VH-VL binders against Toll/interleukin-1 receptor-like protein (TIR). Designs and how they scored, part 29

Target 1, 165 residues: Toll/interleukin-1 receptor-like protein (TIR), of Arabidopsis thaliana (Mouse-ear cress) (q9ssn3)
Amino acid sequence: TKYDVFLSFRGHDTRHNFISFLYKELVRRSIRTFKDDKELENGQRFSPELKSPIEVSRFAVVVVSENYAASSWCLDELVTIMDFEKKGSITVMPIFYGVEPNHVRWQTGVLAEQFKKHASREDPEKVLKWRQALTNFAQLSGDCSGDDDSKLVDKIANEISNKKT
Short names: E, the ipSAE of ESMFold2; O, the ipSAE of OpenDDE; V2, 0.75 times the mean of E and O plus 0.25 times the DockQ between their complexes.

## First folded at step 12 (VH-VL; framework fv_fasinumab)

Design t1 (from s4 with light chain S53Y; at its last look DockQ between E and O 0.45; V2 from the best seeds 0.00; counts 0 for: pae E 10.5 > 2)
Fold by OpenDDE, look of step 12:
Structure t1 (fold): chain C 165 residues (1-165), chain A 118 residues (1-118), chain B 107 residues (1-107)
Amino acid sequence: as target 1 above (165 residues)
Amino acid sequence: QVQLVQSGAEVKKPGASVKVSCKVSGYKLTYLSIHWVRQAPGKGLEWMGGFDPERGKTIYAQKFQGRVTMTEDTSTDTAYMELTSLRSEDTAVYYCATHWGSWYFDYWGQGTLVTVSS
Amino acid sequence: DIQMTQSPSSLSASAGDRVTITCRASQGIRNYLGWYQQKPGKAPKRLIYDASYLQKGVPSRFSGSGSGTEFTLTISSLQPEDLASYYCQQYNSYPYTFGQGTKVEIK
């Protein structure tokens, strides 16, 4: 595989904080990490071009933050990741950053509001796929953010290092 | 498209039990929160209970506590509602309904008439 | 329990008339209020959710308003196909409760 880790995240939420720390630590450990820079692509849907990095990655670290599910781009990416996960071609590592896993699983709380918007704007079939992806994603073993992001970064990096060996 | 299809009409005697089924199609039951609502003839709607995804458990209306049991078979995508110790006042159309997480009901079954008479 | 008081219990109006149904909650339910239409022999169908949002596919003559304890369903121009019973429902807290219903007849 070309990459060890594919990072999936909502840039607006975590690009300049948690993701930056995580990326730095992964790189420090010589873990080949793909981090998409979508700052210039706000409002755009998922590009099929991004499918390639996912396909050639061993791990997908998916950081679901408060506004992750508000982005159709993120959700499309998640659907792709979960499709590969189902096929066994990639290992998904769920990170719930400031969001309760149960809210993600059932699309409640802030996600309920986000999906009300999606339902009004998107194809119903697409919305269902997003829900399925989130539900299946939330059923995977994952980690939640706490009071110390450094510990979470170390935990993720250690887990990847151990599995890479 | 999500659809809820319920079992057929039932006629029961007082003291008996009834188990109504609700089969989900177009989506997996495991992703849905199923609730049950009944309606006596010519009367309004009455919530009986349903699964709360946030609490991870089924919540029953106090009126039916100890007499109603709601279960699911994910292998067949079928939800069940069993009501015991039936009374004449239990005569009603029973509906299964579901929500996606916004708590209002999105889909309804066609209803199952349960008649309790001596 | 939250009591939902719906009024009127029944009404008869002509096609084209403006119809208003009111629902009052015994305590504040924010905007966690839905309106359902039930035609004879059929399951309820949701018209409005979160007090004022029209369900996709529902005619624009239907509208909902209100928050807290006072809510209103309005049919701007009653049509023959609107013959039905209408129910409000709160989903603010358990147990979920419905209004007693409003039967709308067409003259």
Scores: ipSAE 0.794, ipTM 0.901, lowest interface PAE 0.7, mean pLDDT 94
Fold by ESMFold2, look of step 12:
Structure t1 (fold): chain C 165 residues (1-165), chain A 118 residues (1-118), chain B 107 residues (1-107)
Amino acid sequence: as target 1 above (165 residues)
Amino acid sequence: QVQLVQSGAEVKKPGASVKVSCKVSGYKLTYLSIHWVRQAPGKGLEWMGGFDPERGKTIYAQKFQGRVTMTEDTSTDTAYMELTSLRSEDTAVYYCATHWGSWYFDYWGQGTLVTVSS
Amino acid sequence: DIQMTQSPSSLSASAGDRVTITCRASQGIRNYLGWYQQKPGKAPKRLIYDASYLQKGVPSRFSGSGSGTEFTLTISSLQPEDLASYYCQQYNSYPYTFGQGTKVEIK
């Protein structure tokens, strides 16, 4: 595999602290990490011959935060990640950052309003797939944020290191 | 595309029971909230009950509690509504419908006519 | 139980007319109200959810307004295919309840 970890996240919610700390710690431990920062303007696409970074990663660390599900890009990415998880091709590590897992599972709380907007703009079949991906994601064993992000970063990095070995 | 297909029309005598099926295709039942609505001939719509994902359980309209059971078989993606101790006033078309995320999904079965007569 | 009262019970209008149907709840239901269309021999179809949001694929001539206890469905320019019965439904509190319906006929 080309990457040990694919990081899926919403940059606006997490860029300035948690994701930065997590990425730096993973890199410090020589864990090959792809950081998909969708808010940066790269202007480039992968060659048709290259597999997506998701396909060539062992683990997907998916940080679902307050505005993750507001992004159609994040939701499309999650659908792809969960398709590979269903096939057994990738191990998904859910991180619930500042959100309740049950709200992600049933798309309630702040996610309810986000999905009202999606339903008014998108094909019903696509929205159904997004909901299914979130529900399946929320049923996996994962970690929740607390009051100490550095402890959460250490826990995640330790879990990856243990599973990598 | 998501479709809900119900079992065929039934004729029953008073005191009998009926079990209407609702098969989901194009999606998995485990991700849907199925509700049941009936409509007597020439009358309006009446909600009977359904799965509430926030509460994690089925809620029955009090009028039908004790006579109605709503179940699911996720291996066949089929929901069921069973109504017992049938009376002539239970003659109606029975619909299954999805109300999951009530603000964006609206799928209905074609309806099942249940006629209760002696 | 929350009772939903629709008016009128029936109406007859010409193509192109503006049609208004009103629904009153016996208690506040916030904006948890849907409008359904049922054509003869067919299952209901939702037009409006949460009082004012148009279901995808529903023509823009349909609109909904209101909150609390009073709600309105408007058809800005009635079309021949709009011949149907229309129902409001509240989903604020169990049991969910429907209005008695409004039959719309085209003259």
Scores: ipSAE 0.007, ipTM 0.570, lowest interface PAE 10.5, mean pLDDT 85
ESMFold2 (binder alone), look of step 12: mean pLDDT 91; pTM 0.933

Design t2 (from s4 with light chain S53Y Q55Y; at its last look DockQ between E and O 0.70; V2 from the best seeds 0.00; counts 0 for: pae E 7.1 > 2)
Fold by ESMFold2, look of step 12:
Structure t2 (fold): chain C 165 residues (1-165), chain A 118 residues (1-118), chain B 107 residues (1-107)
Amino acid sequence: as target 1 above (165 residues)
Amino acid sequence: QVQLVQSGAEVKKPGASVKVSCKVSGYKLTYLSIHWVRQAPGKGLEWMGGFDPERGKTIYAQKFQGRVTMTEDTSTDTAYMELTSLRSEDTAVYYCATHWGSWYFDYWGQGTLVTVSS
Amino acid sequence: DIQMTQSPSSLSASAGDRVTITCRASQGIRNYLGWYQQKPGKAPKRLIYDASYLYKGVPSRFSGSGSGTEFTLTISSLQPEDLASYYCQQYNSYPYTFGQGTKVEIK
């Protein structure tokens, strides 16, 4: 595989804080990490000649934060990640950052308002796929954020190191 | 495309029970919140209850509490509504419908006519 | 319980007419109101959510407005296929309740 970890996240929520610290720690441990920042990289990631970073990654660390599901780009990526997880090609590590897992599972709380907008703007079949991906994602065993991001970063990095071997 | 297909019409005697089924196609029931709504002949719509994902349980309208049970079988993607101690005023078309949290009912079954006659 | 009352109970209008249906809640429901269309022998079909937002695929001649206790559904140019009963429904609090319906006929 070309990458050990594919990082999926909403840059708006986490780019300058949690994700920066997580990425730094993974790289420090020599974990080959792809950092997929949609807000910085829109329109540059889909070459049909190259396998996507998801396809060539061993783990997907998916950080679902408050505004993750507001982004159609993030949701499309999650659908792809969960398709590879279903095939057994990638191991998904859910991180619930500042959101309740049950709200992600049922698209309630702040996600309800985000999905009202999706339902008015997007193809119904696409919205149903997004909902399914979030529900399947939320049913996996994962980690939740707390008061100490550095502890969470260490926990994630330790889990990846242990699972890598 | 999601579809809700309900069981066929039923004729029941007063005091009996009825169990209406609602099979989900094109999607999995585990992703849905199913509610039940009835409509007496020539009348408007009446909400009976449904699964509330935020509370993690089924909420029944007080009028039906004690007489109605709503269950789900995810292995067959089928939701059920059972109404007991039937009376003539329970004659209605019974609908299942999907509910998406803080908004109204999205997809509806075709309806099941239940007739309670002596 | 929140009572929903619709007005009128029925109406008859010509194709091309502007039709307005009102819905009044017995207490404030913010904008948590939906509108449904029900054709004879059919299940209700979603039209509008949160008082004013059209569901994708609903013709743009339908519109909704209102907040609090007073709401309207407007059909800007009535078409033959709009023959139906129309229902409002509040989802602000349990039990969810519907208006009694408005039957729309084309003369």
Scores: ipSAE 0.253, ipTM 0.730, lowest interface PAE 4.4, mean pLDDT 87
Fold by OpenDDE, look of step 12:
Structure t2 (fold): chain C 165 residues (1-165), chain A 118 residues (1-118), chain B 107 residues (1-107)
Amino acid sequence: as target 1 above (165 residues)
Amino acid sequence: QVQLVQSGAEVKKPGASVKVSCKVSGYKLTYLSIHWVRQAPGKGLEWMGGFDPERGKTIYAQKFQGRVTMTEDTSTDTAYMELTSLRSEDTAVYYCATHWGSWYFDYWGQGTLVTVSS
Amino acid sequence: DIQMTQSPSSLSASAGDRVTITCRASQGIRNYLGWYQQKPGKAPKRLIYDASYLYKGVPSRFSGSGSGTEFTLTISSLQPEDLASYYCQQYNSYPYTFGQGTKVEIK
């Protein structure tokens, strides 16, 4: 595989804070990490250019933040990741950053509002796929953000290091 | 497209039990919150209970506590509502319904008539 | 429990008429109110959610308004196919409760 880790995240939420710390630590540990530096507009579709990095990654660290599910781009990316996860070609590491896993699982709370918007704009079949991906994603063993992001970064990096060996 | 298909009409005697089924198609039951609502002939709608995804448990209306049981079989994508100690006033059309996490019911079964008579 | 008082219980109007149904909650329910249409012998069908949002596929002659404790369903131009019973429902708190319903007849 070309990459050890593929980072999936909502740029506006975590690019300049948690993701920057995580990326730095992963790189410090010589973990080959793909991080998309493009800031995509809300509503843009998943780019095939990003599909390739997912396909050649061993791990997908998916950081679901408050506005992750508001982005159709993020959701399309998640669907792709979860498809590969189902096939056993990639290991998904769920990170719930400032959101309740149960809200993600059932698309309640802030996600309910986001999906009301999606339902008004998107194809019903597309919306169903997004829901399925989020539900399946939230059923995986993952971690939640707490009071100390440094501990979470270390935990993620350690898990990847141990599994990489 | 999500569809809810319920079992057929039932005729029961007072004191008996009834178990109504609701089969989900077009989507997996495990991803849905199923609720039950009944309607007596010529009357309004009455919420009986349903699964609360936030609490992770089934909530029953107090009126039916101890007499109603809501279960699910994810292997067959079928939800069940069992009502015991039936009374004549339990005569009604029973509906299963679901929501997508927004709490309003956007999908309904076709209803199951349960008649309780001596 | 939150009581939902719906009015009127029944009404008769002509095709093309403006029809208004009111629902009052015994306590504040924010905008957690839905409206349902039930035709004779059929299951209820969702019309409005979150007090004022029209569900996809619902004719634009239907509209909802209100927040807190006072809510209104309006049919701007009544059509023959609108013959049905209409129900409001709060989903702010358990137990979920419905209005007693409004039977709409067409003259």
Scores: ipSAE 0.699, ipTM 0.868, lowest interface PAE 0.8, mean pLDDT 93
ESMFold2 (binder alone), look of step 12: mean pLDDT 90; pTM 0.925
ESMFold2, look of step 14: ipSAE 0.048; ipTM 0.641
ESMFold2 (binder alone), look of step 14: mean pLDDT 91; pTM 0.926
OpenDDE, look of step 14: ipSAE 0.679; ipTM 0.866

Design t3 (from s4 with heavy chain L32Y; at its last look DockQ between E and O 0.04; V2 from the best seeds 0.00; counts 0 for: pae E 13.6 > 2, off the site)
Fold by ESMFold2, look of step 12:
Structure t3 (fold): chain C 165 residues (1-165), chain A 118 residues (1-118), chain B 107 residues (1-107)
Amino acid sequence: as target 1 above (165 residues)
Amino acid sequence: QVQLVQSGAEVKKPGASVKVSCKVSGYKLTYYSIHWVRQAPGKGLEWMGGFDPERGKTIYAQKFQGRVTMTEDTSTDTAYMELTSLRSEDTAVYYCATHWGSWYFDYWGQGTLVTVSS
Amino acid sequence: DIQMTQSPSSLSASAGDRVTITCRASQGIRNYLGWYQQKPGKAPKRLIYDASSLQKGVPSRFSGSGSGTEFTLTISSLQPEDLASYYCQQYNSYPYTFGQGTKVEIK
């Protein structure tokens, strides 16, 4: 595979903090990592002639933060990631960053408002796929953010390093 | 648990240089973006520059370009700020701090007073 | 450079008062605005990031609002320990810049 890790995240919530530090640590450990910040011009893109970064990654580290599910782009990406997880092609590592897993599972709390907006503006079948992806994602064993993101970064990087070895 | 510990106060003459250290304890320096801010006596806060982890490089405020160098030694978890060609206007308390946009990384050093007098 | 202008430069209020400090950016900075408190002789402490998000451990009497060019820090019920200078800072673009500060005194 071309990448060990695909990072899925909402840049608005995490670009200047957690994701930057996680990416730096993964790269320092020689873990081949794709970081697609959809809110920056310098985000990595693949032409139709190349396999998507998700398809050629061993692990997907998916950081669901407060505004992750407000982004249709993030939700489309999650659907793709979870499709590959279902096939057994990628291992998904859920990170619940400043959100409760059960709020993600049931689309409650802040996600309820976000999905009210989606339901008013998007095709119902598409919204259903987004909801199912979040529900399936939240059922996986994952990590929650705590007092010090540095400990979480170290834990994630250790897990990937061990599995890579 | 995480602390930023700075080097002690300095007295310098105009034209000299100063190098202030900022040791990260409790975890690794590379998990934090270190920025430098100064405050002249009785004045407000002034950003000098810092490491931008997203771009992977140090950014300097234009006002200090050519006079300031910010480095990191990851083996000792210590960040450094060196300011050259000191002027009396550089008399200030110099702080190291974590990245300003980071919502979980609000750690500050205790400050280092640098006095520039003729 | 983006200039940050705070208002007022100083104020004096009684314990229990609602205090409002405003900060205006010379150009749009989206929500990339932080509020800092600095007590005499101490390093600054961040209260608010991204214009309205409360830093962990900061009392709920502090709140922030605004986007674009106009921002407000509110202390809903001023306490004696809130005697400090308050600064806004933009981190939308380099160089990051601070407002000139607002000194809050208890009368």
Scores: ipSAE 0.007, ipTM 0.508, lowest interface PAE 13.6, mean pLDDT 84
Fold by OpenDDE, look of step 12:
Structure t3 (fold): chain C 165 residues (1-165), chain A 118 residues (1-118), chain B 107 residues (1-107)
Amino acid sequence: as target 1 above (165 residues)
Amino acid sequence: QVQLVQSGAEVKKPGASVKVSCKVSGYKLTYYSIHWVRQAPGKGLEWMGGFDPERGKTIYAQKFQGRVTMTEDTSTDTAYMELTSLRSEDTAVYYCATHWGSWYFDYWGQGTLVTVSS
Amino acid sequence: DIQMTQSPSSLSASAGDRVTITCRASQGIRNYLGWYQQKPGKAPKRLIYDASSLQKGVPSRFSGSGSGTEFTLTISSLQPEDLASYYCQQYNSYPYTFGQGTKVEIK
């Protein structure tokens, strides 16, 4: 595979904090990591071109933060990731950053309002696919953020390092 | 095309039990919470209970606590409501429905008439 | 428990009339109120959610308003097909509770 890790995250939430720390640590450990710049893709929906990095990645570290599910880009990306996960071509590592896993699983809490907005703007079938992806995603073994992000970064990096060998 | 299809009418004697099924289609049962509401003949609607995804557990109305059990079979996308120690006042049409307050989509089953008589 | 007091219990009006149904909550429920229409022999159908949001596919003659403890369902121009019972329901807290219902008859 071309990449060891594909990072999926909501830029506005975590690009300049947790993701920056995680990316730095992964690179420091010589873990080939794909990190896209969604700020350069304003107004653009998920495209087939973005599928390529996912397809050639061994791991998908998906960091679901408060506004992750508010983004149709993130949700489309998640659907793609979960499709590959179902096929066994990629290992998904769920990271719940400042959100309750059950809220993600059932799309409650802040996600409930986010999906009400989606339902008003998007095709119902597409919304259902997003819900399915989130539900299945939240059923995977994952980690939650705590008081120390450095420990979580180390845990993720160690897990990837161990599985890479 | 989302649908909730319930089991057929039941006739029971006092003291017996009844188990009503609700099969969902057009989506996976795991996606949405199922609640149960009944309606006595010529009367209003009464909430019985349902799954609360935020709490991760089924909540029952106090009136039915100890007498009602709500379960789900995700392999068949079917929800169940069992009511024991039936009384004549339990005669009603029982409905399954999606979670009303938390979900954009709201669907109801067609209802199941349960008649309790000696 | 939150008590939902619905009024009137029944009303009879002519086609084209403006109809108003009121629901009062014993406690504040914010905007966590839904309105349902139930035709004879059928399951309830949601008309309004979150007090004032019109369900997709519902005619625009239906509208909901209110917050806190006072809520109103309005049919701007009653149609023959609107013959039904109407119920309000709060989903602010468990147990969920319904109003007593309003039977709407068409003259």
Scores: ipSAE 0.013, ipTM 0.585, lowest interface PAE 8.8, mean pLDDT 89
ESMFold2 (binder alone), look of step 12: mean pLDDT 90; pTM 0.927

Design t4 (from s4 with heavy chain L32F I34M; at its last look DockQ between E and O 0.63; V2 from the best seeds 0.00; counts 0 for: pae E 11.0 > 2)
Fold by ESMFold2, look of step 12:
Structure t4 (fold): chain C 165 residues (1-165), chain A 118 residues (1-118), chain B 107 residues (1-107)
Amino acid sequence: as target 1 above (165 residues)
Amino acid sequence: QVQLVQSGAEVKKPGASVKVSCKVSGYKLTYFSMHWVRQAPGKGLEWMGGFDPERGKTIYAQKFQGRVTMTEDTSTDTAYMELTSLRSEDTAVYYCATHWGSWYFDYWGQGTLVTVSS
Amino acid sequence: DIQMTQSPSSLSASAGDRVTITCRASQGIRNYLGWYQQKPGKAPKRLIYDASSLQKGVPSRFSGSGSGTEFTLTISSLQPEDLASYYCQQYNSYPYTFGQGTKVEIK
């Protein structure tokens, strides 16, 4: 595969702390990592003539933070990631950063208001696909954030390193 | 496109049971919080119960006093409502609908008329 | 149980009229209130959720307002196709309950 890891995240929530540390540690371990920060123009992009970075990655590390589901870009990306997970083409590693897994699974808590906005602005079929992707994502085994981001970064990087073997 | 298709009308005698089905097409049943609502002829709407995603279980309206059971078969994407010990006042149209957790999206079955008569 | 008292029980109005239906809860329900329309022989359809949020595809002549215990559904310019029964529903606490309904007829 061309990449070991595809990082999916909401830049606003995590760009200057958790994701920066995670990306640096993955690169330090020579883990080939694609980082798509959709809120910055200098993020990695792919040409329509090439396979998407998701399709050519072994793992998708998806960091669902408080405002992840507020972003249609993040949700569209998650739908694609979960489609490849269903085919068995990619292994998804869920990271629940500052959110409860059951709130993601059922779109409750802060996600309820985010989906109220989506429902008022978007086609119902599209919103249902987003909800389906979140529900399926939240049913996978994953990690939750705690008091120490550096410990979580190390745990994620260790798990990827071990599974590459 | 999501559709909720219910089983056909039923005629029952007092004391019998009825089991109404509600098949979800277009998406998987487990993505919705299914609720049941009934309407006696010429009367208003009455909530019977539904799945509570925060508690992870079905909550029943106490009025039905353990006479109602709501189940789901994920292999066929079909929800069921069974009402036992039928009385003439249970004559109603029974609806399945998506509520709670999905009440931003309003999907209803077409209704199932259950008539209870001597 | 939270009782939902809906008024009027019926009304008759001309096309173009402004129609107002009220719903009062016996206890505070925050904004956890929906408004439903049911046309003869059809399943109900939700018009308004969370007291004031318009369901997608519902005409803008429908609006909802209120919080706590008093709520209002307004039809700013009644159309012939608005002939229906209208129900409020609270989903603040179990059991969820509906108002008794308001039948709207066109003169």
Scores: ipSAE 0.007, ipTM 0.559, lowest interface PAE 11.0, mean pLDDT 85
Fold by OpenDDE, look of step 12:
Structure t4 (fold): chain C 165 residues (1-165), chain A 118 residues (1-118), chain B 107 residues (1-107)
Amino acid sequence: as target 1 above (165 residues)
Amino acid sequence: QVQLVQSGAEVKKPGASVKVSCKVSGYKLTYFSMHWVRQAPGKGLEWMGGFDPERGKTIYAQKFQGRVTMTEDTSTDTAYMELTSLRSEDTAVYYCATHWGSWYFDYWGQGTLVTVSS
Amino acid sequence: DIQMTQSPSSLSASAGDRVTITCRASQGIRNYLGWYQQKPGKAPKRLIYDASSLQKGVPSRFSGSGSGTEFTLTISSLQPEDLASYYCQQYNSYPYTFGQGTKVEIK
């Protein structure tokens, strides 16, 4: 595989904080990590060229933050990741950053309002696929953010390092 | 497409039990919160109970507490509602109604008529 | 328990008429109110959710309004196929409760 890790995240939430720390630590450990610049990929996030990194990654670290599910781009990306996960071609590592896994699983809490907006704008079948992806994603073994992001970064990096070997 | 298909009509005697099934197709049962609603002939709708994803447990209406049990078989994507100690007043059409997430999408079974008579 | 008082219990109107059904909650339920249409021998079908959101696929002649304790379902121009019973339901808190229903007949 070309990449060890594919990072999926909501840029506005975590790009300049948790993701920056995680990316730095992964790179420090020589873990080949793909981190796209979603701001520069405006409207182009799900082109075949951008889907390729997912296909050639061993792990997908998906950081679901408060506004992750508000983004149709993130949700489409998650659907793609979960499709590959189902095929066994990629290992998904769920990170619940500032959100409860149960809220993600059932699309409640802040996700409820987000999906109300989606339902008004998107095709119903597409929305169902997003829900399916989130539900399946939330049922995977994952980690939740706590009081110390540094510990979470170390935990993720260690887990990847161990599995990479 | 999501579809709910319920078991056929039942005729029971007072004191007996009935177990109605509701099979989900199109998507897995585990994606939904299953609820049950009944309707006596010529009457309105009455909520019996259902799964609360926030609490992670099934909640029953007090009226049916102790007599109703709602279960699921994920291997067959089938939900069940069992009602014991049947009474004539339990004669009704029983519906399974499922919700995805926070009640954004709901789907109904076709209903199961349960007749309780001596 | 939250009581839902629906009115009228029945009404008869002509095709093209404006029809209004009211639902009153015994306590505040915010906008956690749905409207269902039930045709004879069929399962209920959701028309409105969250008090005023039209379910996709439902004709635009249907609309819902209200918040708190007073809610209304409006059919702007009654059609023959609208012959049915209509129910409001609160899902603000358990147990979920329905209105008594409104039977709509077409003259």
Scores: ipSAE 0.611, ipTM 0.846, lowest interface PAE 1.0, mean pLDDT 92
ESMFold2 (binder alone), look of step 12: mean pLDDT 91; pTM 0.930

